# VHH binders against HTH-type transcriptional repressor CarH (carH), part 38

Target 1, 299 residues: HTH-type transcriptional repressor CarH (carH), of Myxococcus xanthus (q50900)
Amino acid sequence: MAERTYRINIAAELAGVRVELIRAWERRYGVLTPRRTPAGYRAYTDRDVAVLKQLKRLTDEGVAISEAAKLLPQLMEGLEAEVAGRGASQDARPHAETWRESMLAATQAYDQPRVSDVLDEVLAALPPLKAFDEVLAPLLCDVGERWESGTLTVAQEHLVSQMVRARLVSLLHAAPLGRHRHGVLACFPEEEHEMGLLGAALRLRHLGVRVTLLGQRVPAEDLGRAVLALRPDFVGLSTVASRSAEDFEDTLTRLRQALPRGLPVWVGGAAARSHQAVCERLAVHVFQGEEDWDRLAGT
Below, E stands for the ipSAE of ESMFold2; O stands for the ipSAE of OpenDDE; V2 stands for 0.75 times the mean of E and O plus 0.25 times the DockQ between their complexes.

## First folded at step 17 (VHH; framework vhh_7xy4_2)

Design p2 (from n2 with N31Q; at its last look DockQ between E and O 0.47; V2 from the best seeds 0.71)
Fold by ESMFold2, look of step 17:
Structure p2 (fold): chain B 299 residues (1-299), chain A 121 residues (1-121)
Amino acid sequence: as target 1 above (299 residues)
Amino acid sequence: QLQLVESGGGLVQPGGSLRLSCAASGFTFSQYAMSWVRQPHGKGLEYIADISDKSGKTYYSDSVKGRFTISRDNAKNTLYLQMNSLKPEDTAMYYCARDKYYWYRGGMDHKGQGTQVTVSS
């Protein structure tokens, strides 16, 4: 429902056209009718940026703007057909492996510009949740596992994960604000790995949930104080790093005891699934699959 | 269409072994982590094990660690579960599942119809 749009200054940068010239072209030749957001500013679509690029190209080649505007309908029909063909051929499912392979090759070569280009391509081609679910999350997991096995260095893992994290934070900033349910999301005490938590936050925001995101390494007592102040509808916890059943039970016991008895508590991540029996004994829900998103979101 | 077809279940005595197979079709098998889950009669689903798409990294529930081994053959689009030292409490319907990377790693989005494993004398 929220297609990608740009404010005029970003559209200007993407198209290589000064803001003042964009306004002049809109006013004088009527080649664009950008939508207005609820906040009242002009919102330019990818098609609008493509129009601006064509007008820039033609005028740079010496075509008068009045003549370029007359040529635009025919040129845009051809571009729209090409983009539609590329959009159809860019179905996320058939292309996800090629993007991940390109990212891996670029990572192995420490080729930061190429990593950036592939990430931009993914985000231009896919809605945020599909981009995360089908490309970014599998890529992060693959890279992390290769680092653990020694087939990638820590520098290579950091190169990719830091760049993906930056894009994910941008997606979170753009995600809808929630209104109908409130979740507090945190990592287990001593849990450093936050990317799973950020992905869950993104998903919940798109399901209409208000999310308070506490991040990594939240001690049980501090979580309890936050929950008492915030009075959320549920708590979601991420636990990824391997730990013994005994350590997991000790930690989860302290967390459960710090939280109100009637408050739903969910855990996600590999460690949670490994220790499912502990979670059940402590009345903590283990995230198991797609069906659980609706339960968390209350939909 | 996306299909996961389990096989290899049956009746076995305590201490015995079975090998389950899951034939996958209708999606690019090598792009997904895969898991086994089970459901004892009258109870909820229980996670057993999962395996990553490329690296072969595996995870196991406490209840089966050391006794069960998950593996995959991406060229044959097949997932396997080797089950050793079987116990009566392993009696359940066993399902092959395709995983998404929810919470970094783990969360099924599709499950097969299952194959019954019964462990009794």
Scores: ipSAE 0.739, ipTM 0.890, lowest interface PAE 1.2, mean pLDDT 85
Fold by OpenDDE, look of step 17:
Structure p2 (fold): chain B 299 residues (1-299), chain A 121 residues (1-121)
Amino acid sequence: as target 1 above (299 residues)
Amino acid sequence: QLQLVESGGGLVQPGGSLRLSCAASGFTFSQYAMSWVRQPHGKGLEYIADISDKSGKTYYSDSVKGRFTISRDNAKNTLYLQMNSLKPEDTAMYYCARDKYYWYRGGMDHKGQGTQVTVSS
């Protein structure tokens, strides 16, 4: 998806800097090199806006623009760390909560069209992975918890889950195909919750990994046959539903036995996390967090 | 800047209790699920417990279930871990972590600097 860009007037408004000043700063100090649209107009990115905000802050504090410009690389390292950390995440968060609340309210009212409209808004506003991480996954988790607590009915849960699933599948279809590494992804044989798996697939695709997605309730033997045929670099398994340690071990043992020796097997999900000792005994990797995506991707 | 600062660790005898705290800053604490993880010396990270940002529902690893209690105070931006009936095998660096819904509540994106817990006679 094309990086969101702003015209200079919008960038100025967002940064709280006059257009004339932006142009002067660009010309005199080279602090920004905005892209140009095919029509020749300056296109400012969120990063550009952040730079402008920083320059404004410094100049407001009495720092000469010439000095501020010299500090910009250092500030940007901090800002990039911050924007990479903040910019993608902070501005969308308040909206994310609002979107989730709106969809939940619509779900409670059995208002499927409203849920759809909000989903469209989310996907128009956010990149796919951010939409998933900040809005879709949290929403479904909340829906699940509310169902478990009896505050949502099965019908309500199904209404919103199916809609979100459809959108996620669409995002997967639009994602890069991947070329560098191949992963087969499946849920546990009795696992019906596939959203975590779909999210993992989406992320891996965006990391350049080829993904064969088998979905929910995949029998161990069938997974084995598929893996023999496809010869992937790794297998990713998802398990969300709570179960006893014994049942988990039995299932994972069957899965491990059905797969080639030496093939890396990863397990993600709340159930896997809670039964980490079992996974370790079976030489299965448990997904723990952000750093494991690179491990899965082989980068 | 996102910060997680753990405290409350120390030396305790087997069967003893400790309460860990994690002060969170730099993000909207109430909007994130939080977890505790630990790392014994020379070993990998181990998940301990997590608490939902939505319902407040708590989840635990098999290793600590019935002994540890995770809780949060959103007004104070603080996460807690009450540890009872401590065992020598609980000796580890304990980290507070911010969770994302990777694999449907299976992952963290940030952890603190940690606080050392040592259980020894």
Scores: ipSAE 0.845, ipTM 0.931, lowest interface PAE 0.6, mean pLDDT 91
ESMFold2 (binder alone), look of step 17: mean pLDDT 85; pTM 0.872

Design p3 (from n2 with T28D N31R; at its last look DockQ between E and O 0.64; V2 from the best seeds 0.72)
Fold by OpenDDE, look of step 17:
Structure p3 (fold): chain B 299 residues (1-299), chain A 121 residues (1-121)
Amino acid sequence: as target 1 above (299 residues)
Amino acid sequence: QLQLVESGGGLVQPGGSLRLSCAASGFDFSRYAMSWVRQPHGKGLEYIADISDKSGKTYYSDSVKGRFTISRDNAKNTLYLQMNSLKPEDTAMYYCARDKYYWYRGGMDHKGQGTQVTVSS
């Protein structure tokens, strides 16, 4: 994944440090060695921004910049341990939980504007994939469970789901186009829950995969026609809603038959996991977790 | 550091029972859905069961439904798998896994070292 980089003005803004000071620090103390773009511009990474923040913190505390620069490796080891720990451990999850709770409360109150506002906060604070993994997907799963239990109405579910969907579609639109591999993604013919599919699409796009997204409730025959026309490297299918093993097998058999022999077919979602034996019999790959993203991407 | 440590595996006769435990550390256990997966020798990973972090709702694979029960104790940061009516086909390395909402509750991001379960007469 191409590391996100910032121009010096943006890095300065993010770190709360003046551009002139950044340049001075770089020149005098060598605290940063930013990469240069092909056009010759400095490109600052998140790590660089973190360094700048740390230097700012120390200098604000009265530490001479020369001394701060000497301490930086130790601090960065701590910060990298913390950022590897905090980048891993900035478990946006505490904030994520707060955001989810806020959106859920707003949903219960039929306060659509509040849901929108919280979504804006989330997307401003988190990268797209993190926003999806830590906030959006968990929220919708929770909403789904509450609907099933009768604690949320259909209207409430629709209110929040549609809003989240719109945001996710926007994220997809803004995602890289992909060039290395081509996947066609579709839900099962009777599957209406498309969030998992959209999330998969988003992740694959960020992995450099070209994605043709067909959406929810795609008939098997239509999928077959699309695949014949597009000639993708793989097909990804999403199935979330619970069904009998028999119904699942019938549907998946139909789908497999509609697709070219030898074309890799992947199935993801809760239903797919629950019916893994059926998938194996039909030579369909079941998505299991983190490692499978690379497999899908061909990396 | 995130750690998942499974225990409770062993040798059991067909029809017997085992209870597996998974001790979780290094993350907020209560905020993650958790799952059990297994891997028979020479085969791929197989999903067994998962439990929601939110509602506590449980889900099972067809292969273990009615025989296995997944549960959690958030106060103890522990995941459990009660296995009843064990069959030779249940012989596998069993892993505790942290779930991520990949593909809408369809994936895991970490698993433990595993505990061996052998069902043999």
Scores: ipSAE 0.848, ipTM 0.934, lowest interface PAE 0.6, mean pLDDT 91
Fold by ESMFold2, look of step 17:
Structure p3 (fold): chain B 299 residues (1-299), chain A 121 residues (1-121)
Amino acid sequence: as target 1 above (299 residues)
Amino acid sequence: QLQLVESGGGLVQPGGSLRLSCAASGFDFSRYAMSWVRQPHGKGLEYIADISDKSGKTYYSDSVKGRFTISRDNAKNTLYLQMNSLKPEDTAMYYCARDKYYWYRGGMDHKGQGTQVTVSS
């Protein structure tokens, strides 16, 4: 079949990108090399329009155009599969799988320079939330479970977790500061696992929420003092490590009692879901899934 | 396209058993933690259990621990829930869900259409 083509004005309209921006992207980054008609006009294909849409999306999300251009090959691979009616279920390994396997292998070998190199590749290629969701968080969970089972040593776990933590803190510093709703985020008392809390903070910041991040092992009384001073719209608590139902209820009761009665309190993490009935009895919201981000952010 | 299709629900007497299945397609099943959630008629979603993508590590809500067993077969892209010692309060629509790693581990981004389980004498 002869492929449909469009002049630049129509391509701009279809992609939602200004004509002058299309020209700038072509000149500076070489992202498109459209054919010219005999009359001298640029001819853009449906694929060219799809490329422009992806560049627009990524730059609207804050990705530098130079980095967006580097991401195009993998993004267009998925879109071409969807156009063919296949979806993303090809048997080929996506880059996220490759990165995670490379980082795990490097961790097993105590190869910190290689872990660093792969982390740099990931963060150069993906927007922050996508990097966290598709690579960093799954890797940390896998490493943590391997450590718990004894198939990785403490040194191996620390090697990778310290590198990932440093990058995650950098992503937080670069994230929007937030101008709406205010959340105070902390780990449960005695909770040492902070990576879930940092990931939640990152996502809330990208939803426009102002986040005060208190970190690990926050005693209930100190949380109460902070909340009285800050007057936030909600408290978000991370609870990852397994706890008996009795310990969880005792701890959550102390937290609830230290906080104003009308203040929304949310808990996230595996322990929260396991003890959902306790949370309900104490009028604490349990984070269940994607749509809860909007409830938490007030959007 | 991403699909989660539950089956195996039905009517059962108290104390009985059922096995639910969830066929997954349109994504790399072996790379995601998976969960079961349920919704009693007119009520909110209740977490039941989840299972890791690689280690097979499982967690259960207090309400089902000891009675239900979650499992997966990554070669068949299938998630299972074996439900034993069923009670009338287990009556609900049961959904399989794909988990994201929110808060380290927890939080679904997609759920299926559900299969009804009714426990009644």
Scores: ipSAE 0.660, ipTM 0.857, lowest interface PAE 1.4, mean pLDDT 85
ESMFold2 (binder alone), look of step 17: mean pLDDT 86; pTM 0.882

Design p4 (from n2 with T28D D53H; at its last look DockQ between E and O 0.50; V2 from the best seeds 0.70)
Fold by ESMFold2, look of step 17:
Structure p4 (fold): chain B 299 residues (1-299), chain A 121 residues (1-121)
Amino acid sequence: as target 1 above (299 residues)
Amino acid sequence: QLQLVESGGGLVQPGGSLRLSCAASGFDFSNYAMSWVRQPHGKGLEYIADISHKSGKTYYSDSVKGRFTISRDNAKNTLYLQMNSLKPEDTAMYYCARDKYYWYRGGMDHKGQGTQVTVSS
């Protein structure tokens, strides 16, 4: 992939430096010489953003900008050596935090085009599963928690979640179809949040599993009818919303009863792990970690 | 190079308290959810609690809810488990784990070496 570049507004957000200050530093101290695109816009590279971050850190610590600029060559050499020493995941690890921060700032500003641009950059830079694991899923969790706490409004949450959902659907359409083992995936009957289910579907397809994705709000009886018609190898259920052990047990009992005896049933998400004893009593598998993907995929 | 090192275990009386710590290194701690799991002798792993990467949201197993508190300090790359009102049933090896956001929330991809907690008279 070609080196990614940023317009000054994005570079400013990534580095935590006001646009006006970037221009002042460039003009007076010559610390950056960003290239120009054929269209004439300044393009800031990842190295340019790293320079800005170092200058901000030093000035926040009380170093005069003129002195910080003199230290920059040494600091950048050290930073590049640190990155090289940690080697692996260089492309994903340094940028994942930055991409999430940029999308949150854009979300706070209701700037949907900027969210879209960052999402496109992520998906161009990373393979689908790494993009989901390192950027999209953590972002969705952070956004959901901010909405719950009141740090983001409903409109802000919806703006970003709609954009991310569109990208997940695109990734699913591009994923291998899968031909061995067949899984039926659905949310718990009252579960509205589908993103965990989409992520599980994406990963299972990349493991070669055929996935029938039923989505949200499938009543237990209707799931049972679908399973009888489809005769899958397993059912995977997503549950995110916190609920009492009694409510969880009531719901899972109805789901288990609606499904054929002996059909493996898995539940995923922290809410399922919270009620592990209930799942065990009902002979339902709780997704605990990465090793469980092998069991689901039959490998 | 990824390391999770637990500490703070030991022998304690029923009703007592312990505070476990987990020092994390070799990855960007502040960008991963973290969890505690335990393994009683001769049994499988049991989920205890998890916390999202920005310390905003926690979940607890039914067996410890109200008695244990998970927390993290991203500046120190450290995960904590405060265990109060300990019972003999809490006796186990306790592990710090790094989570992926599988199924929106939860799915261990790395576990530490563990610290033993023994609750006995």
Scores: ipSAE 0.720, ipTM 0.879, lowest interface PAE 1.3, mean pLDDT 84
Fold by OpenDDE, look of step 17:
Structure p4 (fold): chain B 299 residues (1-299), chain A 121 residues (1-121)
Amino acid sequence: as target 1 above (299 residues)
Amino acid sequence: QLQLVESGGGLVQPGGSLRLSCAASGFDFSNYAMSWVRQPHGKGLEYIADISHKSGKTYYSDSVKGRFTISRDNAKNTLYLQMNSLKPEDTAMYYCARDKYYWYRGGMDHKGQGTQVTVSS
């Protein structure tokens, strides 16, 4: 998705800085190098606007622009860390809830076009991973819980799930191909919920990992054959549906046996972490959180 | 700044009970699923329980099912863990965690500093 860009007038307004001053800062201090449109106009990104805001703040505080420009890289690292930490997530949250509620309401009303429209809004507004983490995954989890509780019908669940899936698949197709590591991703043989797996695939692709995605309900033997052929660096398995510890152990044992000895196997999902002791006994890694993405990516 | 502050840990005899609390701040608590995890000394993190932010539905690990109860008070931005019938094996640092829907409700993105629970005779 093309990064949202602003013309200089809009950037100026957003940053609270005069256009003339922006141009002067760019020319004199090189603090910004905005992209140009095919027509030759400056196109400012959100990042550029943030830089302008920071410069304005410093100059308003009495810092000379020349000094502010020197400090900007350090400030931006902090801001990017903060914005990467705060800005992308905090500002989108209120909107995320609104989007989810809208899609849920539309789903309840069997209004597929409305669901589609809201999805388009989400994907236009948010980067792929953020859209997934903040809107799509939470929505589907909620939809699943409501279905289980009997507040949504199967048809309603299918209506929204299929639409979200299609969008997620599209995001996957648009994601980087990956080059550093290779992971084969599959659901458990009886697992039909593939959204967690698709989200994992999307994230891994963005982390530079090559992903072979096999999807839902993959038999253990077939997974084994695929892995022998592909020789990946790791296997990622998704299991969401609740099952007994015994059934889980039987299934995971079968999966582990079908895979080469020494190949790292990861399992993610609600069912996986609920049966962590079983996974540990079988020398299978249980996905726990944010830090495990780097482990999977080998970074 | 996102903060999770656990409290309520301590020394308890086998068969005893404890109630842990987690005070959340710096984010919209009501919009996140929350979980408890623990880490025994020298071991990795272990998932204990999680609670949905919308439905209030609760989930538990096999190791604590029937003994522990997770709950939340959104008005107080507080997560709770009622622990009953405690065993020596429950000895660990206990962390409150904010969940993210990794792998479809399978992950966390932040955890607190932890509170120590020691179950010993």
Scores: ipSAE 0.823, ipTM 0.925, lowest interface PAE 0.6, mean pLDDT 91
ESMFold2 (binder alone), look of step 17: mean pLDDT 86; pTM 0.879

Design p5 (from n2 with Y32H M108F; at its last look DockQ between E and O 0.53; V2 from the best seeds 0.71)
Fold by ESMFold2, look of step 17:
Structure p5 (fold): chain B 299 residues (1-299), chain A 121 residues (1-121)
Amino acid sequence: as target 1 above (299 residues)
Amino acid sequence: QLQLVESGGGLVQPGGSLRLSCAASGFTFSNHAMSWVRQPHGKGLEYIADISDKSGKTYYSDSVKGRFTISRDNAKNTLYLQMNSLKPEDTAMYYCARDKYYWYRGGFDHKGQGTQVTVSS
């Protein structure tokens, strides 16, 4: 029931107005009177963000800020009508950035209870696929890049990834059982990164596909034996970690040779996209985008 | 209303350069990784490059690494592709795309209408 509010940096991002300018406008023209939290921080509402957007638009059009501020009563009457209508149909994307920022800050502080609280909030507010696509996957990617660059430690990365993994496993258990088609999903040999695979499994399940999930680091020969026993309609492979073109080709060649020639094989992940020519030579499909989900699921 | 509008394509000689732009609107550009993909006539989509939303980290396909540079300006909601040392095999329709983190940064949910690049003598 509580009215949504934002700290100034989030309000600035939502409105496309620099923080310094928001403060200057407040001081000089009194265009906003944000409420203060008990801790003394400014709390900006959706209305405040809408005001900032209109002031930004008018000043970009060359209207002096003093003149734009005089128009606020009329602007606010129209904006309040629009916000009321938009509130019923608005996406949750402003909250997605806030949630990601909160989890990142908590991760930096090694604050596992706070990460858990934010994850629970996200999953209560969004359907599983939107939660994964808009919050969890972008966060994991950001954290992974910070770990690679050295701006987060391995302990910080593990703290977040373990919490997210637990939630993804729960989402998979609750996802629909598929009946339309059968896919066997695995990571490449020596591929430790499973979050992309879990996300793909979750989405395929919601498309009605039956998924047998083999997980991390599946050797080519073991995959081949599983496929012969299971007789799936396709194999989906996750390959995320950076690999040289030569290593990628050697590995994919072994995988292709272990699998029946007529069986569709798909690869997804950053390494697959980077080495697309290798995939084409080996008659392996590379996942590129939204249209490929229907091809992969056979719908 | 999500829109991605590409521009900057055209006819260029082998060895030449072009710079593509993509104007994004209808979503918070700075919250999304972005990519370029291309489609040669009569062929499937080919990934070219992508760039992270926050860190600015870039990734490239083998076919363009060292020749193409992806960049973004979050203040202007614009994605760029600098294309150098162009070859006839670079001839294609070039699309700006918004990543959806499918397979952990391996797929897009929306692409624009494209801009044609033709490399020919």
Scores: ipSAE 0.700, ipTM 0.871, lowest interface PAE 1.2, mean pLDDT 85
Fold by OpenDDE, look of step 17:
Structure p5 (fold): chain B 299 residues (1-299), chain A 121 residues (1-121)
Amino acid sequence: as target 1 above (299 residues)
Amino acid sequence: QLQLVESGGGLVQPGGSLRLSCAASGFTFSNHAMSWVRQPHGKGLEYIADISDKSGKTYYSDSVKGRFTISRDNAKNTLYLQMNSLKPEDTAMYYCARDKYYWYRGGFDHKGQGTQVTVSS
């Protein structure tokens, strides 16, 4: 019986993968070698579609396509073994964890070149948002916690944070400019941790939002002046560092007062979540989860 | 498929205690920070507590600090919330949530179906 074959468009639909991505994967990683029809068109088999589905799954899970490609034979064996009843798919440690561990180890050793190399690998393997969500942000959070606990020095924290920041800024520069909605993003006046803000900026840019990024330690009055000049659709504020409820309320009150009445104000970060009642009293939106990105984007 | 299943909710008197559990499946539980959030009837979602995947460090909202304790058992893929000194204001649907590092530990991407907690005399 002639093996059922699909054109690339159909294979893409079946696998849930864009045609361009399939082509890229084939070209870059050789994960598929589809047969060609007499007319010269690619013909994908059910096996090929299964491969594409697996690659999609892995990449959706944050595995770099390069690594996924390397794992494919094992996965296929596993799939065949699962089909053959041998169930123990060794949960390959998500590549994300391996990268984080490698960078952390390099950081502890003050090995800046190694950190750089791993970062390059991550960014080559993962889309920008995935790289941020699955590797960069978790790494920095871990680094922060270790610093707080005294297991990392300030120098070590700075070493890795600065490198990650540089990469994130590069990703922002490469991101779409945005056209439909405009947001001004800033940290609280005393907030030095800007990585969350940068990540938010990156995500919003990819959602088609125009972003003016003001960065860390933005005074309330200056933010007000900027907003008056720019007339954005919303303001996004980041606050990470822990503070008392009173201090938080004082700061947020000043910020709210500096901004036009009726302008939507969003606050994100651990500190914001911990002081939600204060935010509500001041009619400030607290970022909570995935659904709020669409709200911010106006979609 | 990613699943979060909450349990342990119920009716309790003011000053009472409850322990919530969340069974996680479909992902590597130990690699994710986890949080509890709640939603009172007719109100928005409120963050309660979160626990780090790496350090195990815990964080709490002002509203529950000193009364609630978040913990996890990675071997059991289970998240817990010990709630003491419960108040009528704690009445809500309680959700287990898988955190993402949005805004630098400020959000989640998935939450369960929830378990109802009612504090009433």
Scores: ipSAE 0.847, ipTM 0.933, lowest interface PAE 0.5, mean pLDDT 91
ESMFold2 (binder alone), look of step 17: mean pLDDT 85; pTM 0.872

